# Ledger of designs, part 24: VH-VL binders against Arf guanine nucleotide exchange factor sec74 (sec74)

Target 1, 130 residues: Arf guanine nucleotide exchange factor sec74 (sec74), of Schizosaccharomyces pombe (q10491r548to677)
Amino acid sequence: KVFKLGILIQNEKVRKDRLLSNREVGVILTSSQLMFFKNVYWISGLLDQLEDFKRSHSFSPCYFSPHLTSLSADYIIPLSDLVAYGDGSRIENELYSFSVKQKNQRTHVFSVTNVDELNDWLVKINFVST
Short names: E, the ipSAE of ESMFold2; O, the ipSAE of ESMFold2 at other seeds; V2, 0.75 times the mean of E and O plus 0.25 times the DockQ between their complexes.

## First folded at step 16 (VH-VL; framework fv_praluzatamab)

Design v5 (from u6 with heavy chain S105G; at its last look DockQ between E and O 0.72; V2 from the best seeds 0.00; counts 0 for: pae O 3.3 > 2)
Fold by ESMFold2, look of step 16:
Structure v5 (fold): chain C 130 residues (1-130), chain A 121 residues (1-121), chain B 112 residues (1-112)
Amino acid sequence: as target 1 above (130 residues)
Amino acid sequence: QITLKESGPTLVKPTQTLTLTCTFSGFSLSTSGVGVGWIRQPPGKALEWLANIYWNDDKHYSPSLKSRLTITKDTSKNQVVLTITNVDPVDTATYYCAKDSYPYGDAFDIWGQGTLVTVSS
Amino acid sequence: DIVMTQSPLSLPVTPGEPASISCRSSQSLLHFNDYNYLYWYLQKPGQSPQLLIYLGSDRASGVPDRFSGSGSGTDFTLKISRVEAEDVGVYYCMQGTHWPYTFGQGTKLEIK
C-alpha cells in the first residue's frame, strides 16, 4: 500500500522578500492518500529500516516497526484531490522544488536536495493519482 | 507602477454573454507566482470573488456562478478576459480585476478602478 | 464555502478614538504552513478596495501603523488606534486559505 516515503523540506514564498517556512516534514505516499508528518524522527527510523532491507537484497516483503497502518498523520491529502508538478524553480542551496495542488486548498510547496529524488516523487505521486 | 483597468460593455441584455477584459501594466503573467482575479460588487452590497488565473494557467472559479464563468489570459498583451454566460439582472455589479500574488501572501494587493455592468432589457 | 462573519456591521466613531472590527470564519484559516490567509481591505467612498492587512497581521505597503491585525484560526480582529477622517469607508475581511475565496459582509465605519 506504500509507494514511497521520505523527508521533504517545506518551503513556501508567502512573503515577497523571503521564504516563509524551511521545515522538514515526513511524507508517506499510499495507494489512497499522501500523508504528512511534522515529527520526522520516526520517519527517519522507517527510512533506516527500508535501507537495511534494501542492503540485504531480500526479495521478501519489507515490514516496518511500527506498522504503517497505526500511523496518525498531521495532514492528509486524498489522491483524488491532488496533482504534483515541478515549476522549474530552483531554490538556493541545491534545493529542487515541486508543488502539490490540492482541491479547495492553497497549493503546497516542497523541496528535496536531489533532482532524481524530485523526479521519483513526481512520477510516483502522479502515477498513483487517478 | 502597477495598474489594472477593466473594460467591457456597460449594458447587457439578459441571456447574453458578458465579456470583460482586464488590461494591466507594471507586471507580467510570465512571472512565477503572479495571477489576476475578478471580484464583483452589486450596487450597495458586499464584494464577491469570481475567478482567478495564474502565470502557469491554473484557474479557479466561484462555485456560486456554477459553470457560467470562463477566465483566460493573453500574456503577450498583458490581458485577462472573464466571460459570464447567460447573464440575468442579479449579475448587475461593478466588476474589478486585481493582482493576486498566489502563492504569495498578498492576495489582491492592487485593484483596478472597476466597471459597472448593468443587465437589463 | 467558508462563511466570513463581521461584527459590527456599522461602526460610528468619534475622530481620535480607537475602533475595532471582528471577523470570524466558519472554518479554521490556519494552513499546514502555520499561516492564516486572512486579509483586510478598506473601500473608501466611491473608490475601489485597498489592501490593509495580509496574513492576519502584516501591514501592506504604505498603510499607517495605526492599523493593526491580530487573531488566528477562526477569530480575527482589525484595530485602528486613532481613527482619522480619511479612515471612513467599508472594511472587508477575506480568507484565502480555501477555495473559493470569500469575503465578510463589510463593516461601515462612519464619523459620528
Scores: ipSAE 0.368, ipTM 0.782, lowest interface PAE 3.1, mean pLDDT 84
Fold by ESMFold2 at other seeds, look of step 16:
Structure v5 (fold): chain C 130 residues (1-130), chain A 121 residues (1-121), chain B 112 residues (1-112)
Amino acid sequence: as target 1 above (130 residues)
Amino acid sequence: QITLKESGPTLVKPTQTLTLTCTFSGFSLSTSGVGVGWIRQPPGKALEWLANIYWNDDKHYSPSLKSRLTITKDTSKNQVVLTITNVDPVDTATYYCAKDSYPYGDAFDIWGQGTLVTVSS
Amino acid sequence: DIVMTQSPLSLPVTPGEPASISCRSSQSLLHFNDYNYLYWYLQKPGQSPQLLIYLGSDRASGVPDRFSGSGSGTDFTLKISRVEAEDVGVYYCMQGTHWPYTFGQGTKLEIK
């Protein structure tokens, strides 16, 4: 079961002497995993398909192209023993950051462009990781 | 000028608790992303990571030693303390503390001079 | 725990010649952010370790440009283009992508 899908900004600073670069990543939250995709094109297309379906007011189920089950993630984080949190860092350029802490891996940092989306990701990730 | 210096006993007996203090200058654990780690080196052997503590009190321990390790900090004194309980001769090593910087990718960029601790029966 | 395996363990070198040290990890060190948290340290005789290379290929401040790091994923290499007498000591790789941090067993570089 999919709880949320969307595009996050991977805006990490791993060197103190160089400018951070922005990268968009596709993210799917399921009941057991966070799935990450470097190619965001198809996720943007899925989001557009969903919006088009809502506007059509069709009585038929929405079918995505490509099917969600045919997707191959570039990276997967199991939800066991992970938490997501906002770290209280200063916000610049209207970006809002949160961290995904995993027991055996370096923390991952992601950003979104509005605070409602930040809070929705945090709530949903932590809800399904219980 | 960033410096770190290890202090503690040079000789301990088996079953005792070893307490090591890292005193540093030129940086502060009040600074976001800053941490201190402990690494040991038995005579003639490889380096072994023990524990890290960060400015926000996040802590990480070597899993093989976790039940015996405790790391704490005193930011106002610029000190980090490592305790190792129930020591035995395998714990004989030179102990180093070193500066770590998260989220930056440079780890253990500045090391203390090290202190040799001998565990003898 | 991630096992870091260095090769060779002993490296006798004539001054002025190149040297190469290999470091392999039991799991990929490539983080999803595309950085490899792989480090090289030199411990000169009687001294504390010093950082040479971080993030697989980035030279630490004050390290001569004859030192270079390369590799990604599980295979990493430290190269010294022209070995000097001051380069003697034990070289360690360390990974920081996964907890716990783990070191290789060391490579002793000696002048022959």
Scores: ipSAE 0.355, ipTM 0.775, lowest interface PAE 3.3, mean pLDDT 84
ESMFold2 (binder alone), look of step 16: mean pLDDT 93; pTM 0.950

Design v6 (from u6 with heavy chain S32R; at its last look DockQ between E and O 0.81; V2 from the best seeds 0.00; counts 0 for: pae O 3.6 > 2)
Fold by ESMFold2 at other seeds, look of step 16:
Structure v6 (fold): chain C 130 residues (1-130), chain A 121 residues (1-121), chain B 112 residues (1-112)
Amino acid sequence: as target 1 above (130 residues)
Amino acid sequence: QITLKESGPTLVKPTQTLTLTCTFSGFSLSTRGVGVGWIRQPPGKALEWLANIYWNDDKHYSPSLKSRLTITKDTSKNQVVLTITNVDPVDTATYYCAKDSYPYSDAFDIWGQGTLVTVSS
Amino acid sequence: DIVMTQSPLSLPVTPGEPASISCRSSQSLLHFNDYNYLYWYLQKPGQSPQLLIYLGSDRASGVPDRFSGSGSGTDFTLKISRVEAEDVGVYYCMQGTHWPYTFGQGTKLEIK
């Protein structure tokens, strides 16, 4: 089951003179994991399909083309091994950041352009992790 | 000019608690991304990472030593403290503190001079 | 824990000649952000370690350009194009992609 999908901005400052901002990353939150995609082409298509489904107000399940299980994620974090939190940092261009901390690997930092979207990601990730 | 300096006992008996203080200048733990780590080096042996603490009080410990390690900070005094409980002669080493940045890539870019701690009866 | 294996462990070199040190990790150090958190340090005799290389290939401030790092994933190399007497010491690689941070065993570089 998919709880949320979207496009996030990857912003990890690995050098003081260069910020990895504005690189788009596709993200799918399932019941058990976060899935990350460097190629956002098909995520944009899935978002369009979801938007069409929401406008239809159908009682039927939303089916995606291509099927979500056929997608090959570039990176996967099991929800059992993570916590997401906002760190209060403000980034250039009014971006809102949050961190995904994993037990055995370096923290990932992502941004969105909308506070409500930030809060929705945090709420859903942490809810599904319980 | 950034400097770090380790202080603490030079001789400790087995089973005692070792407390080491890192006092630094030229930077602050109030700065986002800044941290301090502890690394030790037994005589004639390789470097071994022990623990890190960051500006936001995020902490990481060596898993094999975690039950014995405590790292804390006092931002107003520019100090980081490492405590090692129940020491043993195997804990004899030179102990270093070093500046770290996270998520920045400049890990342990400046080190203290080190302090030798000998654990013996 | 990620095991970092250095080769060789002892490296006698003739002054003015090149030197090469290998570091291999038991797991990939390539983070999702496409950076390898791989570091090289030099500990000169009687001194604290000093940072030479970060992110696998970037020289730290004040490090001469005769030092260069390369590699990605699991295999990394430190090269010294022309060894000088001041380069004597023990070289360590360290990985910072995974917790805990782990060091290699060290490579002792000596003038022969």
Scores: ipSAE 0.344, ipTM 0.790, lowest interface PAE 3.6, mean pLDDT 85
Fold by ESMFold2, look of step 16:
Structure v6 (fold): chain C 130 residues (1-130), chain A 121 residues (1-121), chain B 112 residues (1-112)
Amino acid sequence: as target 1 above (130 residues)
Amino acid sequence: QITLKESGPTLVKPTQTLTLTCTFSGFSLSTRGVGVGWIRQPPGKALEWLANIYWNDDKHYSPSLKSRLTITKDTSKNQVVLTITNVDPVDTATYYCAKDSYPYSDAFDIWGQGTLVTVSS
Amino acid sequence: DIVMTQSPLSLPVTPGEPASISCRSSQSLLHFNDYNYLYWYLQKPGQSPQLLIYLGSDRASGVPDRFSGSGSGTDFTLKISRVEAEDVGVYYCMQGTHWPYTFGQGTKLEIK
């Protein structure tokens, strides 16, 4: 039910001068929604668990601690209510950005550190949201 | 110096289409995040937001007026055009265009002088 | 649509005294990025609106420091520490967290 998880940079110009809000945000893409988490510590641990699972070459399901269905997201966007698109340009610190547009809410802008990760997020979001 | 100026007819008859042009200088709609919005103010009444358009051609309309509104831009001419179809005397107002930045925090930081449009007769 | 409610609608003030204007939104204006997209504008008699405060509390360029904004979520306040004659006009709050952008009904500040 989880298609991708990772840490994104939330970057928006929130002040009149050239200021970017470069906060790390945990993100989980499920079959029905994007889930956002301000506390990235535990999602970093989930990424480590996934890597350990892949190294083990086990064919058993990967069980996460804590269980993913028990997580309380700080913000949730249903996939039926969103449009995600890349804006194409590199921004400061070699970041690559994409936007998540919601109905009736201000657009969110997120970034990753390389273009392959950006494309993977967009491809997976687009795949699941169709 | 950033300036915006509204132009269009001052008198329009009911059922006609009102076309307003915002001509600006000191900034460009080719700049990421930059946009222009339209706000109106009926005489003696509060401000009412109408529509915004941004550098990437992203558009937003007031839901109550959306079927009657069209916003377009011409980046090379530094112009934004608002069209309101089937006008009625309730559309009598001073119309302003203003500079916006989205998704950034600056909203309507510089306004045009406004143009009064009267719908009657 | 988000309803923005201002109070008071009419605000007579003696010169040199403080003034306070309240703006309440029907829904929270706090975005996931922890900012409130709440703006204050002043429309002086016969003039276009002028931005005073953005993001609830940040003063726009050239705005005197006697103007301050505060609040979060649904309750916001604009304060003028010492009202001057040039402060006369109608004050509007506007929210930009939700589409459509919506304005309050205005607060007319005048010298009594």
Scores: ipSAE 0.365, ipTM 0.790, lowest interface PAE 3.3, mean pLDDT 84
ESMFold2 (binder alone), look of step 16: mean pLDDT 93; pTM 0.950

## First folded at step 18 (VH-VL; framework fv_praluzatamab)

Design x1 (from v3 with heavy chain S32R; at its last look DockQ between E and O 0.83; V2 from the best seeds 0.00; counts 0 for: pae O 4.0 > 2)
Fold by ESMFold2, look of step 18:
Structure x1 (fold): chain C 130 residues (1-130), chain A 121 residues (1-121), chain B 112 residues (1-112)
Amino acid sequence: as target 1 above (130 residues)
Amino acid sequence: QITLKESGPTLVKPTQTLTLTCTFSGFSLSTRGVGVGWIRQPPGKALEWLANIYWNDDKHYSPSLKSRLTITKDTSKNQVVLTITNVDPVDTATYYCAKDSYPYSDTFDIWGQGTLVTVSS
Amino acid sequence: DIVMTQSPLSLPVTPGEPASISCRSSQSLLHFNDYNYLYWYLQKPGQSPQLLIYLGSDRASGVPDRFSGSGSGTDFTLKISRVEAEDVGVYYCMQGTHWPYTFGQGTKLEIK
């Protein structure tokens, strides 16, 4: 089951010069995993499909193309292996950051453009990881 | 002008607990992203990572030694302490502390001079 | 644990000539952010290790440009374009992509 999908900004400080990657990443939260996708085009399409369904007020089921259950992620973090938390971001950039710490790999830092979306990601990740 | 210095006993008996202190200057563990790690080197052998601690008290341990290791910090004193319980002669090594700037990517950029610890009955 | 394998383990060189050291990891060191957390250290005789290369290819502060790192994924190389007498010591690679951090066995560089 999918609990949330969206596009996050991969915003990492890798070098001493404060260089940031600022790459868009597609993310799907399932009941057991965070799934990451470097190509965001199809996730944008899924979000558009959901909005079109909501606007139509149709009683028919919303069917995604492609099907969410058949997706192959570029990277997967099991919810049992992660901790997600907000760690403060530079407000001047209008970006809101959170960290995903893994048991056996280096931490990832992601950002979104508004605080409500940040809080929704964190709440939903914490909800399904319980 | 960053420096680190290891201190502790040079001779420890088997089964005892080894306590090592890293005292540093020129940086602070109150700074986000900063950490300190411990690495050891048995005489004539390769380097072996032991543990890291970061500004936010996040800790990581070598899995093979985790049950015997404890790492702590005192930010106000610029100190990090490593404790190794139940030592035996295979723990004889030079012990180094080193600065780690996680998430900055130049891990162990500055090292202490090292302290040789001999475990012998 | 990720096994780091260095080759050669002993490297006698003539001053002024190039040298090359290989480091292979048992798993990819490429992080999702497209960086390889691969480091090279030099331990000169009687001294502590010093950082030479980070992120596989970036020279640390104060490291001469005759040192260069390359590679990605599982295969990495440290090159010295012209070996000098001060380059003598043991070279270690280390990976920091995965916990625990692991070192190679070391490569002892000596003057012939």
Scores: ipSAE 0.332, ipTM 0.776, lowest interface PAE 3.5, mean pLDDT 84
Fold by ESMFold2 at other seeds, look of step 18:
Structure x1 (fold): chain C 130 residues (1-130), chain A 121 residues (1-121), chain B 112 residues (1-112)
Amino acid sequence: as target 1 above (130 residues)
Amino acid sequence: QITLKESGPTLVKPTQTLTLTCTFSGFSLSTRGVGVGWIRQPPGKALEWLANIYWNDDKHYSPSLKSRLTITKDTSKNQVVLTITNVDPVDTATYYCAKDSYPYSDTFDIWGQGTLVTVSS
Amino acid sequence: DIVMTQSPLSLPVTPGEPASISCRSSQSLLHFNDYNYLYWYLQKPGQSPQLLIYLGSDRASGVPDRFSGSGSGTDFTLKISRVEAEDVGVYYCMQGTHWPYTFGQGTKLEIK
């Protein structure tokens, strides 16, 4: 039920008089929601566990700690209430950005450092949101 | 220097369609994040937000008025147009357009002078 | 819709004295990015509104430092440290965290 997980950069140019501030945020895409986490340690731990499992696995089962179903998101957007869109050609500071428009709240802007990762996020979000 | 100016009829009859034009200078709706909003103020009453339109043609409407409102833009002419159908005397107000720098945080930093529209038979 | 409630609705003040205006929202204005999209406007007699404060506490360009905004979540305050004659008019708070944008009822500041 998890389609993608990772760490995105939350681009925020909230004040016109300074450079963009970059905050890492953990993101999990499920079949029905985008889930956001301010403490990225848990997400990076899940990614590390997956990588460790791939290297060392023989016959032992792999258990995530914490389990994906036990995570409490700091913010959740139902896929029925959002649309994601990107400016596929906009590049600033070697970042590739996209926006997540919400029904009832301000748009969020996120970035990744790899255009293929950007496109994968957009394709997967838009696939499951329709 | 940034300026906005509202134009349209000053007197409109009930059931007619009210069309208001915001003509601006000193900025462009081709600039990412830039938008224009409409706000009205009935005589002696509080401000009421109506609609916004952004550079990418993203639009937002007041839910209570959404069925009657249409907002459009002409980027090459630096104009935004608000249409209100089936007007009623309660729509009598001064109508303002204002610059909105969404997603930047200084919403409605520059306003037009406003235009008074009276709805009366 | 988010209801913005201002208090007081009428505020007579003596020149040179401080003034304080409260704005309460029916829901938190704190965005996931940790900013409150709360704005204060002044509409002087016969004029268009002008932006005073954005993001709850930041002064707009050209606004004197006697104006200050504070608060977070649901409770916000605009303070004027020493009221001057040019400060008369109606003060509005507005929230921009949620659609639709909503204004408070206004606070009419008058010299007594």
Scores: ipSAE 0.288, ipTM 0.765, lowest interface PAE 4.0, mean pLDDT 83
ESMFold2 (binder alone), look of step 18: mean pLDDT 93; pTM 0.950

Design x2 (from v3 with light chain N33K; at its last look DockQ between E and O 0.75; V2 from the best seeds 0.00; counts 0 for: pae O 7.1 > 2)
Fold by ESMFold2, look of step 18:
Structure x2 (fold): chain C 130 residues (1-130), chain A 121 residues (1-121), chain B 112 residues (1-112)
Amino acid sequence: as target 1 above (130 residues)
Amino acid sequence: QITLKESGPTLVKPTQTLTLTCTFSGFSLSTSGVGVGWIRQPPGKALEWLANIYWNDDKHYSPSLKSRLTITKDTSKNQVVLTITNVDPVDTATYYCAKDSYPYSDTFDIWGQGTLVTVSS
Amino acid sequence: DIVMTQSPLSLPVTPGEPASISCRSSQSLLHFKDYNYLYWYLQKPGQSPQLLIYLGSDRASGVPDRFSGSGSGTDFTLKISRVEAEDVGVYYCMQGTHWPYTFGQGTKLEIK
């Protein structure tokens, strides 16, 4: 089951002479893992499908085309292997950041453009990871 | 200019607790992504990572030493403190603190000068 | 823990000639399919370590362009195109992709 999908900003600066390296990444939260996608334009299409489903007032589950399990993620983090938290920090361009700490791996830092979306990600990740 | 300086005892006896303080200037642990780490080097031997602490109080410890290590910070004083309990002669080393940056992806870009700690009866 | 293996451990060089140091990791250092968190440090005699190279290939600020890093995944190389007397010391690689951070055993570069 998909609990949330969206586009996050990878804010990690990888070069010392720059403050930020902004790269969009598609993210899907399932019951067991976070899935990451470097090419985001098809995630936008999935978001459009979800919005259309909400407007239809259907009692049926939302079905995506293509099927989400047929998508090839570029990176996957099992929820058993991570902790997500916000630190109240703010990065340039009014971005709101949160961290995904992976066991024995470098921490990932992601951002969104509004605080409600930040909190929704954190709530959903923490809810599903139990 | 960014600087870090280690301070603490230079001689401790086995079983005692070693407390080291890193005092730094030119940056703050209130800045998102910033951290401080501790690395040691026994005389004539390789570098060994001990612990890191970050602005958000996230902490990481060397697994081989984690039962004996405690790292804390005082952001208002620009200090990070490392405590090593129950020391023994193998803990004799030069201890360094160094700046570590997340999310900038640089690790240990600026180091203190180091302080030699000898553990001997 | 990720084991970092350097070779050679001792590297006598003639000034003006090139030098090359190898570093291998027991696991891939490529993180998020983006970057290798691999670092090179130089510890000159009696001094603290100083950062030379980060992310496998990027030179730290103020590092001369005769230093270059290359490699990806598990195999990494530091090259000095023309060794100078000030380059003597011990070179360490370190990985920062996985906790705990781990260092190589060091390569001592000396003028012969």
Scores: ipSAE 0.068, ipTM 0.704, lowest interface PAE 6.5, mean pLDDT 83
Fold by ESMFold2 at other seeds, look of step 18:
Structure x2 (fold): chain C 130 residues (1-130), chain A 121 residues (1-121), chain B 112 residues (1-112)
Amino acid sequence: as target 1 above (130 residues)
Amino acid sequence: QITLKESGPTLVKPTQTLTLTCTFSGFSLSTSGVGVGWIRQPPGKALEWLANIYWNDDKHYSPSLKSRLTITKDTSKNQVVLTITNVDPVDTATYYCAKDSYPYSDTFDIWGQGTLVTVSS
Amino acid sequence: DIVMTQSPLSLPVTPGEPASISCRSSQSLLHFKDYNYLYWYLQKPGQSPQLLIYLGSDRASGVPDRFSGSGSGTDFTLKISRVEAEDVGVYYCMQGTHWPYTFGQGTKLEIK
């Protein structure tokens, strides 16, 4: 079961030339893991499908194309291995950051464009991980 | 110019608590992503990482030493404190503090001069 | 804990000649399929360590271009194209991908 999906900004490097080294990453939260996708095309397509489904006022089930079981994640973090936390810190004017602390690995820092989305990610990750 | 300096006792007895202070200038722990780490080097041996603390009070400890280590910060004084309980002669080393940053990945780019701590009865 | 193994442990070099130091990790250091959090430090005699290379291949500020880092995953190399007298000291690799951070045992570079 998918609890949340979206596109986050990954903030792991500041280049010597003063540019913040960041990129978009697709993220799917399931009942057991966070799945990460460097090619965000599929996640954007899933978000578009959800919006199209809501606009249609259909009573039929929503099915994704491609099927969620066919997705090949670039990286997976089991929920048993992680803790997510944030304090509403801003990296830039419009970005809010949170951290995903993975057991035995570097902390991942991600950003979103508004504080409500930040808090929704944290609440859902903590809900599913308990 | 960024500088760090370690201070504390040079001689401690076994079972005592060792308290080391890192005082730094040229950066602040109020800055997002910034942290300070502690590394030690026994005489003639390799470097060994001990602990890190970050601006948001996130802390990491060496697993082999975690039960004996406590790291804290005082952002307004530009200080980080490392406490090691129940010291033993194996804890004899030069202790360094160094600047560490996320997400900037400038890990331990600036080090203090180090302070030698001898644990002996 | 990730074991970092350096080779050679002792490296005598004539000034002007190249030098190469190997560092191998017990697990991949490639984080998120993006970056290898692999660092090289030089500890000159009687001094604190200084950062030479970060992220496997990026030179730290003020480091001469004769130093270069390469490698990915588990195998990394530090090269000095022309060794100078000021390069004498012990070179350490360190990994920052996995907690705890771990150092190699050091490579002592010395002038013949």
Scores: ipSAE 0.039, ipTM 0.691, lowest interface PAE 7.1, mean pLDDT 82
ESMFold2 (binder alone), look of step 18: mean pLDDT 92; pTM 0.946

